# VH-VL binders against Probable Brix domain-containing ribosomal biogenesis protein: the designs that were tried, part 4

Target 1, 224 residues: Probable Brix domain-containing ribosomal biogenesis protein, of Pyrococcus abyssi (q9v200)
Amino acid sequence: MMLITTSHRPTRRTRSFGHDLERVFPNSLYMTRGKKTIQELLMEAYDRGYERLLIINVWKGNPLKMTFIKVHPDDWGYLGYLYLHGVKLQREMGFRGLNPIREDMPLVVTTAKRVGLDHLAFAQVFSELTTGKFVPRGDKSLLSIADKYNTDVLAVIERHPRGIVVNFYRLDVTKERAVGPLINVKIWIMEDGRRWDYKEAFGIKVKPRRKEGEAEEGARKDSH

## First folded at step 12 (VH-VL; from z5 with heavy chain I50Y)

Design v6
Fold by ESMFold2, fold request of step 15:
Structure v6 (fold): chain C 224 residues (1-224), chain A 120 residues (1-120), chain B 111 residues (1-111)
Amino acid sequence: as target 1 above (224 residues)
Amino acid sequence: QVELVQSGAEVKKPGESLKISCKGSGYSFTDYWIGWVRQAPGKGLEWMGYIYPGDSDTRYSPSFQGQVTISADKSISTAYLQWSSLKASDTAMYYCARHSGEVTPAFDIWGQGTLVTVSS
Amino acid sequence: DIALTQPASVSGSPGQSITISCTGTRSDVGGYNYVSWYQQHPGKAPKLMIYEVSNRPSGVSNRFSGSKSGNTASLTISGLQAEDEADYYCSSYTSSSTYVVFGGGTKLTVL
């Protein structure tokens, strides 16, 4: 599915997040960044048959951005970006030492019930970024969806007061709750022009001091 | 059985306030979004915003952000559209409509409309 | 605000098949499957005819069908009848922070 790595000099928390993602993206691999360039990473991903390269970027020690890149010998390119409020690791949700998924099964992307249009749109976007299979939720249970599509793993797009949440279920581990990681998204941007920003969506008006304003300005500048 | 019933027509002067209502019945009001759509005389449909009455999550079209207030009182299954100071350009038909989110991602039930006329 | 592009009018005779187009961009019609169509008779509220590109709500005639290709959605009415004379609006989700955008509307005249 994808090769997962980080920006240079990742923190322990960022590596943990990368490994958590390795355990919920079927047939995916976390690879230490080391001194590799983007081009070297693309070559490695292509040689291993991965369709995506995911880079987790760090700010002040926390994973704050996910960059998705299409792997192709002549038509590679940036697909999109998730800017994060934060993450909750699998171990912080009570799960340790889960095995990567080696079986051929899809990642199913769906939503929680009672979501809005921006969650429905993001479920489609997330499936495009990850090569997951978007399945509309309707009135179905997660177990029903997983059975129909022959998978144990679902990414569920959920409501949040300040963002959009991605939460992961591994039904081979437990049917009772998500295993994580939990990803709280504040902004997402696709290279094709589709985008979403939590401040616009929730009507949030902030008047930060220079230091915070520089961080917010930087995020908007990077988004454009 | 499922229906949205709106308050009656209003004739107002510029500068006056107004709050119009949309009462839902025959379904679980707090489980579905309620949107407001404007139709100026002889014109098309414009989405103004919508609210999820269950937790008051509210979204506005950029053109209407700060121009109107969308709210709901879930105890009486009623959504509201409110102006603090009407303008002549607010003369239009206003519809409320239910949006089912993931089940029927469209406006599947519409109110009858409330005609608002603002003239001096 | 900014509208999806629809022809201003379309005409057809009873029994004919007609198609109304709705053109947007990759940020709306082209990028998502949340396209819907509404029928509005004069003086009446809109009525949902098609949702999710091609699904019909219960009670809508199978003479109404929807499709899309690229950035253009289409509503097709087969076996045109006099009661089909109305205004038709397409609508789509848009990721440009508006959330919902409507087309400008198409007046269908049954000759």
Scores: ipSAE 0.372, ipTM 0.754, lowest interface PAE 4.3, mean pLDDT 88
Fold by OpenDDE, fold request of step 15:
Formats: structure tokens, C-alpha cells, sequence
Structure v6 (fold): chain C 224 residues (1-224), chain A 120 residues (1-120), chain B 111 residues (1-111)
């Protein structure tokens, strides 16, 4: 599915997050960034047969941004970005040492029940970013969905008062609750121009503070 | 308070049809699986099947497949278990139970049970 | 045949610890992470005591604990009390299926 890495000099928490993602993205691999360039990473991803490169950017010791890159010999490029409020690690959710998924199964992306149009839109975007399969939730059970698509792993888009949350179910691990990681998204941006901002969505008047530009610039510097 | 309330005891003859009910309250009825469990007199628990009221996804135990019908009416938060033709061997206590989560096999809430007696 | 095997009966004195075993067939091994335990008093509905091998629902006494070793799940009741006298059932998902199976039940007698 995807090669997962970080910006340079990731924190322990960021590395943990990368490993958590490795455990919920089927046939994916977390790779230590080291001194590798994005180009080198893309080549490695391609050589290994991955369709996506995910780079987790760190800010102030925490995962801040997820950058998704399409891995294709003739059409590689940035797909989109997730800006994060934060993450909750699997260990923080009570799950440790989950094995990665090495079986051939899709990542199903769906929503919680009673979500808004923004959540549906994001579910579609998230499926595109991850090469997951978007499945409208409707009134269906998660179990029904999982069975229909022969998967043990679901990304579920949930409501959050300060953004949109992605949670993950590993039905082979537990059927009681989501295992995480929980990803709280504040902004997503696609290269095709699609965008969502929680401030805009929630009507939060943000005075143009100078400081948000620095965070974006810092994230850009780490992506090179 | 989350609860499941089942219909009253039934006394039937062999060959008769029966439909018993289980009404949920205190929670979103459409969001949890409802299972049916049989317990013959002096015997253990037997899982019969469960239904997801949201989309009426229904799953049966192989031993009960074709023997009973599980259904739900989400508009009134009620699940049903029905027989087209009762047998004496259907005499048992029948429990409805809610799964603790959307996909969990654990039953965290139980109805009080419906006693079904089938005798000639 | 898909089956969970429990001892028919166990007994203990007040204050003692007892353990009830639940052993699945080899075909059930894949579902054993979803072992649940139920307590049933005479004439009452079952009550969930343990889910997913070792987790206690809210309101369940910490005297009840669950564990698993190999194909055998165990319910341990510590500090046995008279009120613990009941039937206990284990359950699990079957391997590669979403079917629920119950054990045969264990009658616990408090002496």
C-alpha cells in the first residue's frame, strides 16, 4: 500500500505514530527517514511496489502534517496534505504491539453514523490519499461493511468539535472498539484544489496571525 | 437507562406460529447488534443469531438457519424472533441481548427472557 | 465440531479463589481473543462479566478476572462469596467466522 516515513529527526512520538500507521495500512512499511531525500524515498517506494509515499512532518515534537505522494513511474506527484491538531497513539488507546497487516485486503474508508457532508467529503479524500476504498456508511454495520469487502481494517471518519477525526478498526485485534491511531485533522488540502479548514467550517474568525505562516513554511522546509 | 424488554411468556401447541419481541430503550437501537440466545430447560446458552437493526443485516447460527426468522423494526426499536411452525423442542427461555459495540461478540445488555412452552 | 468445553462444576469455600476453564477446539483458536464470560443466577438473565479475555465491564467486581493460555481461557474468581454461586458460561467467536459459540456452562457452588 504505502511507504511511511517522517521528516528528518523525528521525535519518539512521531516514530510511534508512523509505526501505528504501518499497523493499520495494509501491506505498508514504516521506514526510518535518515538522510534520505524525497526522491530517494520515491525510488525506494517504487522499487518495493508501493503506490504511496507518506511523510509525517514534525512540529514541536508532534506530528503536524501528513504529506501524501503518489508513487508512479510516469506520474509521481503530491496528492495532498493533512494538517493535524494532534494524534492519539495506539498505545494511548490501550493497544500495544499490533502486527502489521500483510494479507491482501483493502483499507476500507467509511464514516461514523450521523456525520455531515464534510465528513463524507473527507472520507473520499482520505481514500484517495491512501488508496483505500471509500464505502458510504449509511445504516450499515461496520461488520457488514468489513465482510462485504473482505477486510479486517477500517478507517472511520468521525465528528470532532475541532476538526475531523480518523480512527481505525482492526477487527482481527478487537471488535469492541477502535484501536487507533486517532488522527485529528484540522485542515486537508488536495493538489487538485479541494480543501477543508475547520476554522472556516466552524465559523471561527481567525485574525491573520503571522505565526500560522511560519508553521507552513517550516513544514515546507522539512518536506524538501 | 439502557435496557431490553422482551414480550411475555408464550404457551403454544406444535405447529403454531409465534413471534416474540425485544424492545430496546436508552440507546440508539440502530447502532447495536441484537442477538437471540436460546436456553432450554436446565440446559446451556445457545446462540441463535443476531441482527443489526440499522440495515437489518441478519446472521444465523448454522443450527438455527432456516428454523427461525430474526427481524427488526427500527422505527419502534424492536427486534423479533419468529417461528412458522413450533416444535416441542422449541420449548425454552429465549433471551435477546445487545452487543457491547458495533462489532463485538460480547453481549453487555440482556433482556429478561421470554419463556416459550410448546406442548400438545 | 465447534465447541467450547467447560467443566460441569466447580466448588470453593468463601474467601478462596477458583478458576473456570474454557477450552476451544483447534478450529476456534482464531476467535479466542473475543472470549467473554457470563454469570447467570437461577431464573435470571446472564450477565457479562468479562469480555475480550480479560476486560471487565463497568460495575463488575475486580474479584473477577480473565486470562488465556493457548486454547484455554480462564475465569478466576478471587475472594469467593456466596453471591458468586451461579452458572458461568464462556463464549467466543468462531475462527474465520462471526458466529458466537457458548461453552456448556459451569455450575459454581460456594460451600
Amino acid sequence: as target 1 above (224 residues)
Amino acid sequence: QVELVQSGAEVKKPGESLKISCKGSGYSFTDYWIGWVRQAPGKGLEWMGYIYPGDSDTRYSPSFQGQVTISADKSISTAYLQWSSLKASDTAMYYCARHSGEVTPAFDIWGQGTLVTVSS
Amino acid sequence: DIALTQPASVSGSPGQSITISCTGTRSDVGGYNYVSWYQQHPGKAPKLMIYEVSNRPSGVSNRFSGSKSGNTASLTISGLQAEDEADYYCSSYTSSSTYVVFGGGTKLTVL
Scores: ipSAE 0.034, ipTM 0.650, lowest interface PAE 3.2, mean pLDDT 89
Fold by ESMFold2, fold request of step 15:
Structure v6 (fold): chain C 224 residues (1-224), chain A 120 residues (1-120), chain B 111 residues (1-111)
Amino acid sequence: as target 1 above (224 residues)
Amino acid sequence: QVELVQSGAEVKKPGESLKISCKGSGYSFTDYWIGWVRQAPGKGLEWMGYIYPGDSDTRYSPSFQGQVTISADKSISTAYLQWSSLKASDTAMYYCARHSGEVTPAFDIWGQGTLVTVSS
Amino acid sequence: DIALTQPASVSGSPGQSITISCTGTRSDVGGYNYVSWYQQHPGKAPKLMIYEVSNRPSGVSNRFSGSKSGNTASLTISGLQAEDEADYYCSSYTSSSTYVVFGGGTKLTVL
């Protein structure tokens, strides 16, 4: 599915997040960034048959940023970005030592029940970013959807008071709850102009921040 | 029967306040978004905002942000649209409509409308 | 941010097929499958005819069908009948500034 890596000099938490994603994106690989350039990473992803390159980095020291890149030898390009309020790691959700998924199965992307328009739209966007299969939730259970599409892995888009949450289920591990990681998205942007911003969504009136490069405030990180 | 029943027509003067209602029945009121849609006389439909009565999560169209208040009282299955100070340009038909989220991602049930007339 | 573009009017004879277009952008009709169509008779509330581009809710005739290509959605009414005379509005999710946008409406006249 995808090659997953980080910016140069990642934190331990960023590496843990990358490994957690490796365990919920089928047929995907976390690779240490080292000295590799984007072009070298694209070639490695192409040689291994991945359709996406995912780079995890901290944007301005505050939220995590996830950058999705289409892998193609002549038609590669940036697809979109997620800016995060934060993440919860699998170990923080009570799961350790899960194995990567090596079976030939899709990631299904769907929603929780009783979601709003933001969540419906993002489920489609997230499936495009990840090459997951978007499946409208309807009145169906997650188990019913998983059975129909021959998968154990679902990304479920959920409501949150200040963002949009992605929760991952591995039904081969447990059918009772998500295993994580949990991703709390505050902004998403697609290269084609589609976007969402929590400030706009919730009517938050925020003073314009000073220009980038002039701000020297401490990092804002989710502690949760 | 799944229904949305709105309060009756209102005739008001500029500067007056107004709160109109939309009562849902025949379904789990707290499980679905309720939207408000404006239709000025002879004009088209314009989305104003919606609320999720289960937790009062409320979203507004930018042109109506700060102009109206959308609220709900889940104990009586009722959503509200409120103005603190009406303008003549607020003269319109106002519909409430249910959005079924992931089941039917559209406005599938509409109230009958509340005509609001604001004139001197 | 602008409304979705629909023709102001369209007409057809009983038994014919007509198509109403709804043109938006990549931020709405082109980017998402959350396009819906509403029928509104004079003095009445809108009624949902099509959701998710092409799905019919229960109780809507198979004479109504929907499709999308690029930034343009289409409502097709086959076997036109007198009671189809109404205003028709498309609607879409939008990520540009407003969560929901409607088209300007199309008056269908049945001869």
Scores: ipSAE 0.493, ipTM 0.794, lowest interface PAE 3.0, mean pLDDT 88
Fold by OpenDDE, look of step 14:
Structure v6 (fold): chain C 224 residues (1-224), chain A 120 residues (1-120), chain B 111 residues (1-111)
Amino acid sequence: as target 1 above (224 residues)
Amino acid sequence: QVELVQSGAEVKKPGESLKISCKGSGYSFTDYWIGWVRQAPGKGLEWMGYIYPGDSDTRYSPSFQGQVTISADKSISTAYLQWSSLKASDTAMYYCARHSGEVTPAFDIWGQGTLVTVSS
Amino acid sequence: DIALTQPASVSGSPGQSITISCTGTRSDVGGYNYVSWYQQHPGKAPKLMIYEVSNRPSGVSNRFSGSKSGNTASLTISGLQAEDEADYYCSSYTSSSTYVVFGGGTKLTVL
């Protein structure tokens, strides 16, 4: 499914976040970035049979951006980006040292109950980025959905006062609550032109964008 | 049973320091934000701030920023509210409350309150 | 400054339905969907009655309901009972910040 790594010289917390994701994405592997180039990472991802490369970008010691790349020898390309308000790690949520996830199941992406169109749109986008399966929530329980699709892991898109939240349930661990990590998304951008910005969505006056240059430049510098 | 238990009533003089506590039980203390709410006598509820005990992320109301310090000790499932120098205007009931989570931004569990009286 | 405005007082007779309004000063679409209502009896801690505009926590009577129209959230209490006499507070988040705002509170008197 997915090879997960970070930008160069990640903090401990960012590495932990990568490991957390490995515990909720079926058929995924966290790999230390080291000095590897994006090309080297893509090759390694391909050789290992992964369809996605996820790079977690770090800013001021915290995860700032999630970059999703399609892995294909002849058609690799950026799929999309998630800009984050922040994350809560599994350990911060009371879950330390979770067992590896079962690999022979799909990641099901659904929403909380009574969410808006933006949440549904993001759920679809997130499923595309992760190769997960989008399942409309309706009035169904998470357990019911999990049973139907024979999965123990659910990504649930939830409401948040600052953006959109992705939370993860592992029903093999607990049925009572999410295990995380919790990902708070403020902006997502797809290469096909689809995008969402929480400020725009919430009617917040956007101060003129200072040149998006440095965070994007960090991602671009990693591409060279 | 999920509950928050606060420390007892305090009687102080202006200029004194104070630290009151809120202990959580019956749930994973690190998974939920703990907020502090002030209620002056005969007045409404005022949100002061909250802390996420898991990583000690703390947020304050602009009105209380720099006026108080919110902290937590996750090892004993306890949140704190403290003043370096009390004022008479700090006389109030102080509640701690559990934030129901990132998904549901509501206070679903409340402490019994701590009455703080500041008088000369 | 973001403020929530409530009527100072409302009254009703037993068995009647009453509504308490909570009006925001800002059209905060995202944050305003996180309206909560609290009941507070004299000398007691507040109790969560409604969250996210219209959801009831477990153990809360179905006589309590919440709704929203525009920038105004409403708490409706049907079949008013003597025990409903209390102060009621609305609260909300803002979409641009992560802090909580409370309304001024409404005193409900059961006649």
Scores: ipSAE 0.020, ipTM 0.552, lowest interface PAE 6.3, mean pLDDT 88

Design v6
Fold by OpenDDE, look of step 12:
Structure v6 (fold): chain C 224 residues (1-224), chain A 120 residues (1-120), chain B 111 residues (1-111)
Amino acid sequence: as target 1 above (224 residues)
Amino acid sequence: QVELVQSGAEVKKPGESLKISCKGSGYSFTDYWIGWVRQAPGKGLEWMGYIYPGDSDTRYSPSFQGQVTISADKSISTAYLQWSSLKASDTAMYYCARHSGEVTPAFDIWGQGTLVTVSS
Amino acid sequence: DIALTQPASVSGSPGQSITISCTGTRSDVGGYNYVSWYQQHPGKAPKLMIYEVSNRPSGVSNRFSGSKSGNTASLTISGLQAEDEADYYCSSYTSSSTYVVFGGGTKLTVL
């Protein structure tokens, strides 16, 4: 499915998050970034047969951005980005030492029940980013969906007061609750121009980013 | 029987405030999104926004963002649409509608509509 | 801006079959299969006739059917009856626009 790595010099938490993702993305691999360039990573991903490269970007010691790249020798390119409010690791959810999925199965992407259009849209986007299979939830149980598509793993898009949450179910581990990691998304951006911002969606007044450039011009005029 | 019942017709002047209501019955009001749809006289349907009464999560169409306020009181199974300052262009039939599915943007139950007339 | 285009009007005789088209301006219109059709008689609220391209709610006549090809959804009414005379609206959403969009509506006249 995908090669997963981080920015350079990741924190322990970021590495843990990468490993958590390896455990919920079928046929995926977490790789230590080291000094590898993006080009080297793409080559490695391609040689290994992965369709996606995921780079987890770190800011102030935490995972804050997920970058998805299409792996193809003739058509590689950035697909999109997720900007995160934060993550909750599997261990923080009470699950440790889960094994990666090595069986051939799809990642099913669905939603919680009674979600909004934002969540539906994001579920579709997330499926595109991950090469997952989007499945409308309707009134179906997660088990019924999993059975229909012969999978043990589901990404479930959920409502959140700040952004959108992705949670992961491993039905081979437990049927009772999500195993995580929990990903809280505040912004997603696709290279094709599609985007979503929780502040905009929720009608939260975004303070105009002071253009950094205008502050410097005002200070120069007063010194003459 | 599942139904949405809206408040009566309103006749207002420009600049006046207005709040119309939509009361749900026959189902769990908190479990379904309720949307508002505008229809100007002789015109088509326009989706304005919707609210999840369970937690008052609200979304607006870009065209109606900042123009109206959608709210709900789950204690009385009622959704609201309000204007702070009406315009003549706000003259329309307003429908509330229940989102039918958990995922699909279909409205299966509609209120009878509230006619709002704004004239000087 | 995402738009759904419908013919302004269609007509047919009783017993005939008619089709109303709904065409999206973008390839992502309708998402996977999220097209709905509404019937509206004069002075009445819209009624859901089709959801998810081809599904009928309970109580809707089997004379109404929906399909989709490419960016165009279609509502077909078979065995046209006088009572079918109404305005018909399609609706959808896209992942690029997290809001519901309606078509411009089609007036169906039964001759």
Scores: ipSAE 0.631, ipTM 0.841, lowest interface PAE 1.1, mean pLDDT 91
Fold by OpenDDE, look of step 16:
Structure v6 (fold): chain C 224 residues (1-224), chain A 120 residues (1-120), chain B 111 residues (1-111)
Amino acid sequence: as target 1 above (224 residues)
Amino acid sequence: QVELVQSGAEVKKPGESLKISCKGSGYSFTDYWIGWVRQAPGKGLEWMGYIYPGDSDTRYSPSFQGQVTISADKSISTAYLQWSSLKASDTAMYYCARHSGEVTPAFDIWGQGTLVTVSS
Amino acid sequence: DIALTQPASVSGSPGQSITISCTGTRSDVGGYNYVSWYQQHPGKAPKLMIYEVSNRPSGVSNRFSGSKSGNTASLTISGLQAEDEADYYCSSYTSSSTYVVFGGGTKLTVL
């Protein structure tokens, strides 16, 4: 479960991106940021039972970064950042009418076939950030994977000329076509500012809680 | 620099065998599909097939299935296209190209082409 | 048969905008977002100009744009220049993701 919002004064496109994400993350909610502080957002997220707070910041009218924050009263903190090399919105993909997922199902995170270690590493990171379930693709079909884990939604990490991309498949809508948004990821960094190291034995580690002062500084940076 | 370099032009007679090559450099050769594209003189592009050098998974166009063999040697970052018995109709320019992704039909890097001439 | 259909030729004057269409025989050919466009000058290898219907690779002029409607993809070249004179090919994956198909090509003449 993820509460999704934006930096302050988001553009229309960024808001649309937030809404698109709401439609592909199970049991997620897009909320208008308004003047709310990070602390207020965290409290609201906690009160509503969300495990993650996602903040989309804006640069030059476009989504720039996805900030993932763990929601916990005693152990909240920044988990990591995805720096984006652009997105493709559902409307830009010619897709309309997608509704949020309100059923209890996991977001299965997998890869395209025959991807590199970086893609696998990213898939694991993405699963951690989103509270999704990482599933190695192997030679299995997406449908087979979806059936196995009783989900209608898949995040598929793929190779792309613009870097690593995340496509979302909503099998309850279409079995053949990815639905938006398409997320083009430039880089990903962990809470400590380092890139995920896949050599750490595919073990997803939760980073320590950030100090309150560091959270405020992060919030200020995300406002731009 | 990412590039594909193909072997030189070939002049052959009908019935002869031929193997042409495509060497990749500047990237991880095993991580991208390599496709072969035929272009007969004055004609359009024809997709022949592609191979994943990492595991040698190979797929052919129905039109070229059984007509040619696509292979790769990942140890030297090289893909191959070969004929057991050439025909005059095999006269064409042959391009190798890197597939940009699994589900994207985009070939983002192309070889310079190999001209194959088959004549009596 | 699986095929992409292009006009044999198009022409335009410098500064004009021209459009080349690519129509699939099936919904899975030329459909969705798996359409690419290539430019080929005489005696040269093809060059990727557009991928996934509307995306430009690095180094490709913003004068080139792509779109699609139904089973028809379109390449638009704005501000036509002499250097744009070339053959243009569309391509797409099949729905099974096993085959690549090319259009028949379009010769663009700059008048």
Scores: ipSAE 0.021, ipTM 0.583, lowest interface PAE 6.5, mean pLDDT 85
Fold by ESMFold2, look of step 16:
Structure v6 (fold): chain C 224 residues (1-224), chain A 120 residues (1-120), chain B 111 residues (1-111)
Amino acid sequence: as target 1 above (224 residues)
Amino acid sequence: QVELVQSGAEVKKPGESLKISCKGSGYSFTDYWIGWVRQAPGKGLEWMGYIYPGDSDTRYSPSFQGQVTISADKSISTAYLQWSSLKASDTAMYYCARHSGEVTPAFDIWGQGTLVTVSS
Amino acid sequence: DIALTQPASVSGSPGQSITISCTGTRSDVGGYNYVSWYQQHPGKAPKLMIYEVSNRPSGVSNRFSGSKSGNTASLTISGLQAEDEADYYCSSYTSSSTYVVFGGGTKLTVL
């Protein structure tokens, strides 16, 4: 599905988060960044047959940004960005030693029940970023959805007082609760102009939403 | 029978406060969002915001943030829209409407409307 | 906020089909499948006719159908009847304000 790596010089927590994602994105691989440039990473992802390159950036020891890149030999490009309040690792949720998913199954993206329209919009966006399959929740259980789409893994978009949460279920591990990682999103931006900002959603006064051409990834360009 | 019943028409002067109500019945009130929609005389529909009464998660249109307060009392299955100081430009019909968010992401049940007139 | 663009009026004769357009941007109609259509008769509350672009709620006639292409959603009413004469509003989720927007409304006249 995707090649997962970090900015240069990742912390232990960031590497753990990358490995957690490897365990919930089907047919995906965490690769050490080393000295590789973005061009080299794109070539590696293309040669291995991945459709996406995911880069996890750090700030002050925490994974705070996820950058999604479309892999294509002649038409690669940045798709979008998640800026995070934080993450909760699988081990912090009580799960250790999960195996990566190597079976041919989709990542299903859906929502918790009783979410707002901005959660539904983000579920669609997250499925686009990850090549997951967006399935509207409706009145269906997660087990019913998983059975219909022949998958064990779901990313569930959930409500949060100061953000939007992505939580991962591995139904082959347990049907009782999420295994994580948990991702708490504060801002998401798509290159096509779609976006969401928790400050605007909760009525906090902010500057205009567009960043006037400035991007967080651009500021870290030399670190890739 | 699923319905939303709103409080009666109001005639007010500028500067007065007002709280209008929207009572839900025939369904689990805390399981659905309640939105407020304004329609000025001769004008179209304008979304003001919505609230999830189960936990009071509230979202406002930028045009109305700080201008009104949306609240709910789940013990009596009632949502509210309130102004601390009315303006003549607040003269409009105000609808409450149910929005599921994930089942039917639209306003599927509407109240009858509350006409608010603010003059002089 | 930003209103979706609808024609101010459309008309048709009984038995005909008519289509009402609703044009937005990639931030709303084009980017999401959360387009709804509402019918409003004079003096009455709006009534949901279509949600999620093309779904009909229970109790809405199959003469009403919805579709979307690019940044434009469409409501089609077939077999036009006198009681269809009303105002019609589209609505969509919008990223530009992270909220709901309505179109300006279309007055349908049945000739």
Scores: ipSAE 0.403, ipTM 0.763, lowest interface PAE 3.8, mean pLDDT 88
Fold by ESMFold2, look of step 12:
Structure v6 (fold): chain C 224 residues (1-224), chain A 120 residues (1-120), chain B 111 residues (1-111)
Amino acid sequence: as target 1 above (224 residues)
Amino acid sequence: QVELVQSGAEVKKPGESLKISCKGSGYSFTDYWIGWVRQAPGKGLEWMGYIYPGDSDTRYSPSFQGQVTISADKSISTAYLQWSSLKASDTAMYYCARHSGEVTPAFDIWGQGTLVTVSS
Amino acid sequence: DIALTQPASVSGSPGQSITISCTGTRSDVGGYNYVSWYQQHPGKAPKLMIYEVSNRPSGVSNRFSGSKSGNTASLTISGLQAEDEADYYCSSYTSSSTYVVFGGGTKLTVL
């Protein structure tokens, strides 16, 4: 499905997150970034038959940005970005040693029951970013959806007071709860102009203090 | 069976406060969003915002952010729209409407409307 | 805010079919399948006629149908009847921070 890597010089937590994603995105691979350029990563992804390249960026020790890129030899391009409040790793949710999924099955993207329009919209865009299959939830159980689409893995978009959560289920592991990783999204942006920002959604204002004698530039760095 | 019943028409002066209500019945009130839609005389429909009474998650149209307050009291299955200081331009019909989110992602049940007239 | 564009009016004779358009952008009509249509008779609250582009709620006549192509959604009313004379509004989710947007409305006159 996708080739997963990081910015240069990732932290241990970021590598763990990448491996967790490898275990919930079917037919996907985590690859050490090393000194590869984005062009080299795209060539590698294409040669291996991946449709997406996912890059995880770090800030202050946390994986805070996910960049999704369409893989194509002549028509590649950036698709969209998730900016995160944070993540919760599978081991922090009580799961260790899960195997990657190598069977031919789709990732289903759906929602929790009783969500709002922004969750429905994000479920659709997350399926576009990941090449997952968007399935509207309605009154259906996760098990019935998984059975219908012949999959064990679902990404479930959930409500959160200050963001949108992606939570992963592996029904071959347990039917009782999510295995993770959990992704708490604060902003998502698609290159086609679609977007969401938690501050706008919840009507909040934050007035940062002005730092004496210094202009502060962006806190995140992109490296490719 | 499923019903939204709004408070009665209001005649107010500029500068006065106002709180109008929308009471839901026949369904699980806390499981659905309640939206407010404004219709000025002779004009179209304009979404103001909605609230999820289960946890008071509230969203506003940018045009109405800071201009009104949307709230709910789930113990009596009632949503509210309120102004701290009315303006003549607030004269309009105000509808509440239910939005299911994931089941019927549209406004499927509408209140009868509350006419608010603001004049000196 | 970006408003959805509808024709101001359309007309037809009893028994004819008419179509009302609703044009937006990739940030709303084109990018999502959450277009809905509402009928409003004078002095009455709006009534949901179509949701999710083409789904008809229980109790709505099958003479009403919805579709979408690109950034334009359409409501088609076949077999026009006098009772169909009303204002019609489309609505969609939008990514441009408005969340819900309505079209400007279309007055349908049955001749």
Scores: ipSAE 0.343, ipTM 0.739, lowest interface PAE 4.5, mean pLDDT 88

